# VH-VL binders against Integrator complex subunit 8-like protein: the designs that were tried, part 8

Target 1, 198 residues: Integrator complex subunit 8-like protein, of Dictyostelium discoideum (Social amoeba) (q54vk3)
Amino acid sequence: MNKIFGVKIDSQQKKRQQSNKNLTVFNNGRYLIYIGDIHFDRKFHREALRYYLLGCGLETAFYSDPVKTSVTNSKYLTFLSRRIFDCFYFLRAPMQAIVVSQFFGNLNQTCLVSFKIIQEEYYQLDTNYFQYIWELPLLEILLTTFTKQKDLKKIYLINQIISNPIINENNHPDIRKNFIKNTKHNFWKAISSNYLLQ

## First folded at step 13 (VH-VL; from k4 with heavy chain W103Y)

Design q1
Fold by OpenDDE, look of step 13:
Structure q1 (fold): chain C 198 residues (1-198), chain A 120 residues (1-120), chain B 107 residues (1-107)
Amino acid sequence: as target 1 above (198 residues)
Amino acid sequence: QVQLQESGPGLVRPSQTLSLTCTVSGYSISSRYYWSWVRQPPGRGLEWIGYIYYRGSTYYNPSLKSRVTMLRDTSKNQFSLRLSSVTAADTAVYYCAREYDYYSDAFDIWGQGSLVTVSS
Amino acid sequence: DIQMTQSPSSLSASVGDRVTITCRASQSISDYLNWYQQKPGKAPKLLIYAASDLQSGVPSRFSGSGSGTDFTFTISSLQPEDIATYYCQQSWSTPYTFGQGTKVEIK
């Protein structure tokens, strides 16, 4: 895999890109991300998000093997995750933003920004995205918040996630790692389906 | 700046327990990450011993599992390695390191290392 | 356990030369490969993580590539300060394992 501008490109994808010079502009994940940036700067957050998702999908193989072939540890993804986070935030999709905050590479930062969001927007958090939370401190923040609010339904959901043996820190590290990898993949797939098809 | 420093006896007798402590400065071991031990016999390669997670769970190399114990002291911001029933084969420079789980679980910060010699 | 095999075990090159080290994993490790530099009497230093990402503060002459089982570490222009032993390390699964190392010397 060759890294261009911090993004790992699958050699097979590169070969496909070389064969069709004219299609190269639209199939270039980096180009799509660049277009995303343009939209973002213009405060077109929905469009920006679409291009980011498309670009990331092409560059990191989000939709391929989430464990063996995906490039999920790229520093480049961390930077893009910030932009994607902002997009969700401005689009009033706080739970999606919270999920993405897990990609920041800093748990303290993740917890700080998510804590703020949770405090301000706990009433509109989409529970469908709870399943994509793997950071225990974040789950604890959510649990505390909804306990305070006496939201039994959300408490139950969060407790189910927390109690999942797979995310238990006492498990073999590979089990948890694989779970996280798969969860990341599933999340990106889900948001791509939801936002690219609209 | 985050710094790690190993401390402990440099000489251990056979069949005794090797004990080392890693003192972390500039970062709380209770915040995140895997706090790992790696050793290197003289003139040889590197061997991962195990880690203690910031929440206290441990995982050890199966080759050493029966003899290894890792603990943490959050009040002192330290984590420790104990290796029981040592032999000459356990003579090595022992490193503590931070395993950064966001970046391919790489060891991004290392201590200076501590030589431990097993000798009668 | 995943075995990591480095090649070559040692090399000697001139200042300014391109140096290439390879690392092969006994099974696919995706991009969970890290490269370290170790100078005599010093701890290993992380240079490359996730197969190709340059660690902060590391000179751009260092690079990494590969995925799956085959990986390459490159010094584009060897400098005197680059005399060291280099190690690859897989972090795909525990126990983490290292290559045997490549000793790089200057002619």
Scores: ipSAE 0.459, ipTM 0.790, lowest interface PAE 1.7, mean pLDDT 86
Fold by OpenDDE, last read:
Structure q1 (fold): chain C 198 residues (1-198), chain A 120 residues (1-120), chain B 107 residues (1-107)
Amino acid sequence: as target 1 above (198 residues)
Amino acid sequence: QVQLQESGPGLVRPSQTLSLTCTVSGYSISSRYYWSWVRQPPGRGLEWIGYIYYRGSTYYNPSLKSRVTMLRDTSKNQFSLRLSSVTAADTAVYYCAREYDYYSDAFDIWGQGSLVTVSS
Amino acid sequence: DIQMTQSPSSLSASVGDRVTITCRASQSISDYLNWYQQKPGKAPKLLIYAASDLQSGVPSRFSGSGSGTDFTFTISSLQPEDIATYYCQQSWSTPYTFGQGTKVEIK
């Protein structure tokens, strides 16, 4: 009669202190932007631009979502767009600066800064970026300036854009919305491709 | 500060036309944005009705398109909703809202809402 | 039309609890998702836009995440004043559509 003394192993349930590893979600995007700021302050505008673009891409899951080519509506982009604008300006890429100014979230400000650039550097504006203008007031400013300067080529290009039924205010407003969405995405994609080293 | 306020009759008979006006203060409706109408039946969810663009073009929910008309009066800084051939199913709180196109077309400013009851 | 499926339909939690609401779109809507809070007898209030951006004046305990089809709304620490119905809304394409709502109550 072997009295197996059942040692009640009091399974002290080790309260696994769920160490709330505050996964410091290393906001990798923010970190990159910070690095961009450092470069910007040092007047390394090309490097700054690269880090800003990378940072934006990470924050917006630009590379992970095939549909989300860029967070085009983020408030974060509104702030960062100002730095990117400055980078383009200092890199003597005025048309890119004008395009990115559309992300300022303030049309008046966009028009004011762009107007100055357009007036001073109309001859240096890269026509390849005209396609990324969706704000009609900007197109009007461009057209007015080019008309004044009698630049027939640029006038023609701008008129083609303005005459596009997609931008035409007489068209179904939803068509315009879709156009703007796509144009924003395409712009960020283009800039990323052009300024980020693969 | 931008404010929106709905106004109109709270009672409409079946088969008649519901008419509401949204008065905007603090901002010109002809300057920017999309101006939308959203409704909410009692105890139910939200349904987008349509919008009028600051330039005057409109787009309506296809489910209501045949019955909806939106207009703007820039002189009064108002935009309006007309819904024809109403039934009990159109009983709802109707909201006007500003659709902010810079930020994912979110409705960032709302009116207080106006209850419209369809009853004989 | 894009269908927005919101979950759960209702929840009850204690003050200080973490609350999570999910919203699924029938197709990809990128980041064109907004979250609203609606208190009884009041108009909806925008809390989150572009899936994750906090509206000005909104407390930091509110947050949003996600892209494409799956989105999450979070209240990090539920407060008594947070009793409301919450709605997700897609603005990717017209017609704009809302989730069915989540009623949040306090135990």
Scores: ipSAE 0.588, ipTM 0.844, lowest interface PAE 1.3, mean pLDDT 88

## First folded at step 14 (VH-VL; from q1 with heavy chain S104G)

Design s2
Fold by ESMFold2, fold request of step 18:
Structure s2 (fold): chain C 198 residues (1-198), chain A 120 residues (1-120), chain B 107 residues (1-107)
Amino acid sequence: as target 1 above (198 residues)
Amino acid sequence: QVQLQESGPGLVRPSQTLSLTCTVSGYSISSRYYWSWVRQPPGRGLEWIGYIYYRGSTYYNPSLKSRVTMLRDTSKNQFSLRLSSVTAADTAVYYCAREYDYYGDAFDIWGQGSLVTVSS
Amino acid sequence: DIQMTQSPSSLSASVGDRVTITCRASQSISDYLNWYQQKPGKAPKLLIYAASDLQSGVPSRFSGSGSGTDFTFTISSLQPEDIATYYCQQSWSTPYTFGQGTKVEIK
């Protein structure tokens, strides 16, 4: 991803990503993630994505176990997010890539790469994934872009998300943080269903 | 490299208002994260006081919220704690801390702490 | 409020010993459990977040495990520089709360 977007990763997140690569083992979900890395290094992005999603799915009982899903998010999905982003980008799934950018652990990077995609692909963004945007600056970029393009349907959909009291910064933090946690889990469940069952 | 530094008076008399400032260097407090105050009475454990969010909203520990106000000055990259009507029970080392809220929501960066003594 | 209970409250061990500290939450906190080291006269330092993930720059002799209500922090081989008080802290629900601390000393 650095090669395409010129985005620089902070040193703490880069060290965590490098450490995560050393955790793969045989005959479990972690082994499948290792196979995903092999395919990714060979530029086989669809295969890499499927192995990543299958491996993380096995670790979470396909997102049916909230505790295992949270652990998998911490150990794998946030660290794999750069590679999964590249997979979606090269597979021509720009809205899914925008959602995944929120997992980078760096909001400036999220906004930078997503802004570029939004300006290039605004007319083709899949509205089924709008519900998975929780970062307010990213919602503001989307709203500004669709307002400039006078896309009334997309303006309406983004406004529904922004106006939702659940993500309002003045609401009780537990409500907002739980919504974000659930949204993350629901996103991974949705893309696993879409890309493993098809 | 991100650093947090507490400043303010080390001695406050009972019934006065305790006021502390955290100066942040290497990162803008309006760019991301929750910016918190945590205190530690002598010989005791840690107590979270509250936060100010990068977008400006605040939330305070219910045990203290009637006496707590937090503000920020984004032009100076500072956030502050005001605790009114202090008693000896408010004697503590006060830390400012950053909450890394992408995962784990831990306090990943702390100031060095400022001892505030409440005595007559 | 979620109460966090650490055990033991203090311990003494020899250099090279395996040290184990436990932390119990009064209700499930998933894996939102963090461990801090506080050396005398210093600010707390994050060692472990999300129950088991090692913070950057923290030696590999430190580890954590658990989920739900019961968590364990381990120093695999105690070193002289590990004399400190260790705190667990839940980040699942506000107000965020800390354990009472475990003081670790060399005997």
Scores: ipSAE 0.665, ipTM 0.834, lowest interface PAE 1.8, mean pLDDT 87
Fold by OpenDDE, fold request of step 18:
Structure s2 (fold): chain C 198 residues (1-198), chain A 120 residues (1-120), chain B 107 residues (1-107)
Amino acid sequence: as target 1 above (198 residues)
Amino acid sequence: QVQLQESGPGLVRPSQTLSLTCTVSGYSISSRYYWSWVRQPPGRGLEWIGYIYYRGSTYYNPSLKSRVTMLRDTSKNQFSLRLSSVTAADTAVYYCAREYDYYGDAFDIWGQGSLVTVSS
Amino acid sequence: DIQMTQSPSSLSASVGDRVTITCRASQSISDYLNWYQQKPGKAPKLLIYAASDLQSGVPSRFSGSGSGTDFTFTISSLQPEDIATYYCQQSWSTPYTFGQGTKVEIK
């Protein structure tokens, strides 16, 4: 594990690993998530994020299926997405947090937390992640905020996304589903590349 | 609690149109989800017929597309299935079900089913 | 269309036995596989979604595993109330398709 993440496991972590005989019953993915939790509790959010991403990838077979074009909507991912959200938030990656909030399994909650972040952190939202927004209410919130701020560039980018026929709720629902699946998959690939390989 | 209930005639003549209605209680069909129809011939497996999205758009199984029409009545909180030009092969128990996207597009809630027999 | 091949078509086991059912997809469906229980004269009931997630209210003796093309459904300890036909279903792409079913009986 130390070699994979380049993180030195401290002596306390080793002791916890030895004491939790019950960890041997977990698949490799769950074990990694557990390690992520340890880091998270210690406020090592970058390390936690790395373990969560790797753990999620193993649990969902994200990295093992070459034909996989979508990410699961499993309850497991819903839970993990909250932790990942917190990690991004504390790492001052608010746009990534907004994107991952779409995995909460509750659109109202997604909108609520994202609204807060957008209002507070609108000036540091990474535009590279706008493409991974599929929930129209989030796009509307972003558009409204950027309009108020008179940020023409970001307004343009958001409008381009909103205007895409594929994301339109009135489009063929199956096309939209496929688009969303692909977008989810691409997002997970992007964050994995950005945070696991660095 | 969300409940689905199928209703319609149990007997249809060949070449006529099968018509069923699913009444949803406890949740508005215009709020979310995909509302699907699935059928099961006696003693056989399950066949997905199609769905109507909460916004009203539809998608049908290609094998039945030419004969299937799904509609919704938001005022009654109902969605319906019409299957035209029926034959004995269309004899089945017809189920309405909720397809939940957060559950990997699984059918998490089912109606009790309605037997429709095609006979002269 | 994606074909779902379910095995076995039927099985008989004793109370307390471990029961295993397999489902194979004709192409990769990631983890978009669901398992249903259908008792005689009743509608199917969702047990497992996303290949391995247990539906709320379903007993823990039921489990699912797998990804891609090969999936497994398990009853860790068969109970009398588990007499039913079980179906796998792919929800990866439309048209959604079901396995042929596995009839589970008690000896």
Scores: ipSAE 0.570, ipTM 0.838, lowest interface PAE 1.4, mean pLDDT 88
Fold by OpenDDE, look of step 14:
Structure s2 (fold): chain C 198 residues (1-198), chain A 120 residues (1-120), chain B 107 residues (1-107)
Amino acid sequence: as target 1 above (198 residues)
Amino acid sequence: QVQLQESGPGLVRPSQTLSLTCTVSGYSISSRYYWSWVRQPPGRGLEWIGYIYYRGSTYYNPSLKSRVTMLRDTSKNQFSLRLSSVTAADTAVYYCAREYDYYGDAFDIWGQGSLVTVSS
Amino acid sequence: DIQMTQSPSSLSASVGDRVTITCRASQSISDYLNWYQQKPGKAPKLLIYAASDLQSGVPSRFSGSGSGTDFTFTISSLQPEDIATYYCQQSWSTPYTFGQGTKVEIK
């Protein structure tokens, strides 16, 4: 359960977490994820995040296989989304957290936790990560918030995203899916660059 | 517990329109993205018909697109299927199902199915 | 459309036997492959999603593996209650498509 937002961890995620704790020490992605969990439990969120990113990247061949790099909906990324979310939250990177909340797989939960963050932390949301929002409800929440704040620059950015024909729900579903996949891929590249190279 | 239940006439005449409704209980149809219809002719395999998105947009199997219409009623927590110009080939058990993106877009919940027979 | 080729079409095995069903996609579908069990007169039931993840409440004797184009569904120890037709389904792209099914019977 996410203690910050009172969101229950999905049972599948729990099972995966438990399985990770029982992993033998091998030099593989799963082991790195396990190390991430250790750091996370110790409240070393930056280190945890790094190991999660490395672990997921290795397991998905995200960094080495161009074909697999397109697969952003990996079991690992989905399962770790809440932990990664918490890492960003505690690292005071709320916009990154909001982006990650899209990986929760539950729109209601995504909206609830992100709504709270947006309401409380709107003044420090990094606009560089706006481009990685694909969920329309989140864009709407952002738009509403910054409209109230009369922040014309952010309103403009959000409107540009919302008005992108590629996210139009009337498009062929595969167009949207591909867009989301690419957006997820680009997001993971961005955060990997920003947090693994530092 | 989330449940889906199909309802509608079990008999439709050729050239008429097949109409079915799926009632969802225990879960809001606005909470997830895709609500689908799948059919199965007697003794045959499964065919995906289409889905209605959480905001009401639809996408249909190209093989049926010209004849299919899906709608949703959020107030009743229902979504519906209409298939026009039916023939004997449209005789099937029709299932409504929830497509759950968290599970890799699998159909994790199904209705019990409704047999629709096309006969004169 | 993505074609799903499922093999075999039918099989008969004894209680306790290992049963294996294969599914091949006409193109790569990553891990967007689901397995369903359908008993006579019943709706399909999701057993495996994302190629290898076990649906909640499903017995552990069921498993799935594979990625890309080739997938395998396994029942480690066939039980009498497992008599059913099993379907693979790709959820990679629309229109979603199913394999032709595998009828599993007990000798």
Scores: ipSAE 0.409, ipTM 0.803, lowest interface PAE 2.2, mean pLDDT 87
Fold by OpenDDE, fold request of step 18:
Structure s2 (fold): chain C 198 residues (1-198), chain A 120 residues (1-120), chain B 107 residues (1-107)
Amino acid sequence: as target 1 above (198 residues)
Amino acid sequence: QVQLQESGPGLVRPSQTLSLTCTVSGYSISSRYYWSWVRQPPGRGLEWIGYIYYRGSTYYNPSLKSRVTMLRDTSKNQFSLRLSSVTAADTAVYYCAREYDYYGDAFDIWGQGSLVTVSS
Amino acid sequence: DIQMTQSPSSLSASVGDRVTITCRASQSISDYLNWYQQKPGKAPKLLIYAASDLQSGVPSRFSGSGSGTDFTFTISSLQPEDIATYYCQQSWSTPYTFGQGTKVEIK
């Protein structure tokens, strides 16, 4: 019987989680995601987010390096990222939401939702998360918006990111791949630190 | 359905160049993905050789980099492997494969493989 | 280079048995781990990608778990058609590297 934090996982919950073809995380992770869903449905988005983030990693790595056990490429993450996106959105963390939207597995959708957020919430976008954007179209949207707003500081920051050869699609593909992998990793680390440990 | 098929000589003499071609059907190699070569010596494990990106850039295993050349022919929808200065150690089944970035860079489609024997 | 260590190198089990193979990476590879099945005289076939995602068309008796450095591949109920060598492969960084393989036989 799998126990998480001393809580017995009932067989029905396990069956539901196992039946969900979209849940590919460890059993313990699945349980945490389930708890996250409960909180989400109750509109406790902060709690939901915490459980979702915990569910992305193993408990054993949570206090050392939660990102080491983080899911980054699973189809599961595509689904989970939508919930995490919503959590950030409702928590008034729009830039974090934009970053997470890159995990949707659909660039068009990513751009559409991000565009809307950027247009509506450009004044409260946390610049600390600009570094975790790897999709050029998103950077372009941001640049366009802040250019229009004549925000020189944010324009500068975005241009620094765009001008980085490492993100250029014309660069060596392995360099870009590694950049994206590391950026994903660093993002999850940052989010885990900011929302779980602080 | 996307299919890959290796073709080339099954016998190469020592010090010569091994040349293989992978023909891709059902998908244009210039549209997306990383097109990779993997080899397997008889009775041994798998070794990644390198890939050619859909844009034409290449990256090779450092252990083979000095001897490996990968090219593509978009008109024929083919990509090729050349391995120079071959020795008996290069005897292997050579596979071409598609590396799919959406699947965490897994090799999701493989050719049937082509045995290349290096012998005098 | 990242080293991938599989265990065991070979195993024999009965039809219907649960089979477990482990793979350890020399460094963290997050979830960039893939599992392949190779039958004699055939090319490898992708079974699991991203550590735990089942490839389309692959039977549900196959599963993968793990992240970071330690990974597990499982066949919940071994079938005669599952006789093959199984390989883990890291796709975290180039050069991509494979485990040494696990030969699975039926008693």
Scores: ipSAE 0.595, ipTM 0.841, lowest interface PAE 1.2, mean pLDDT 88

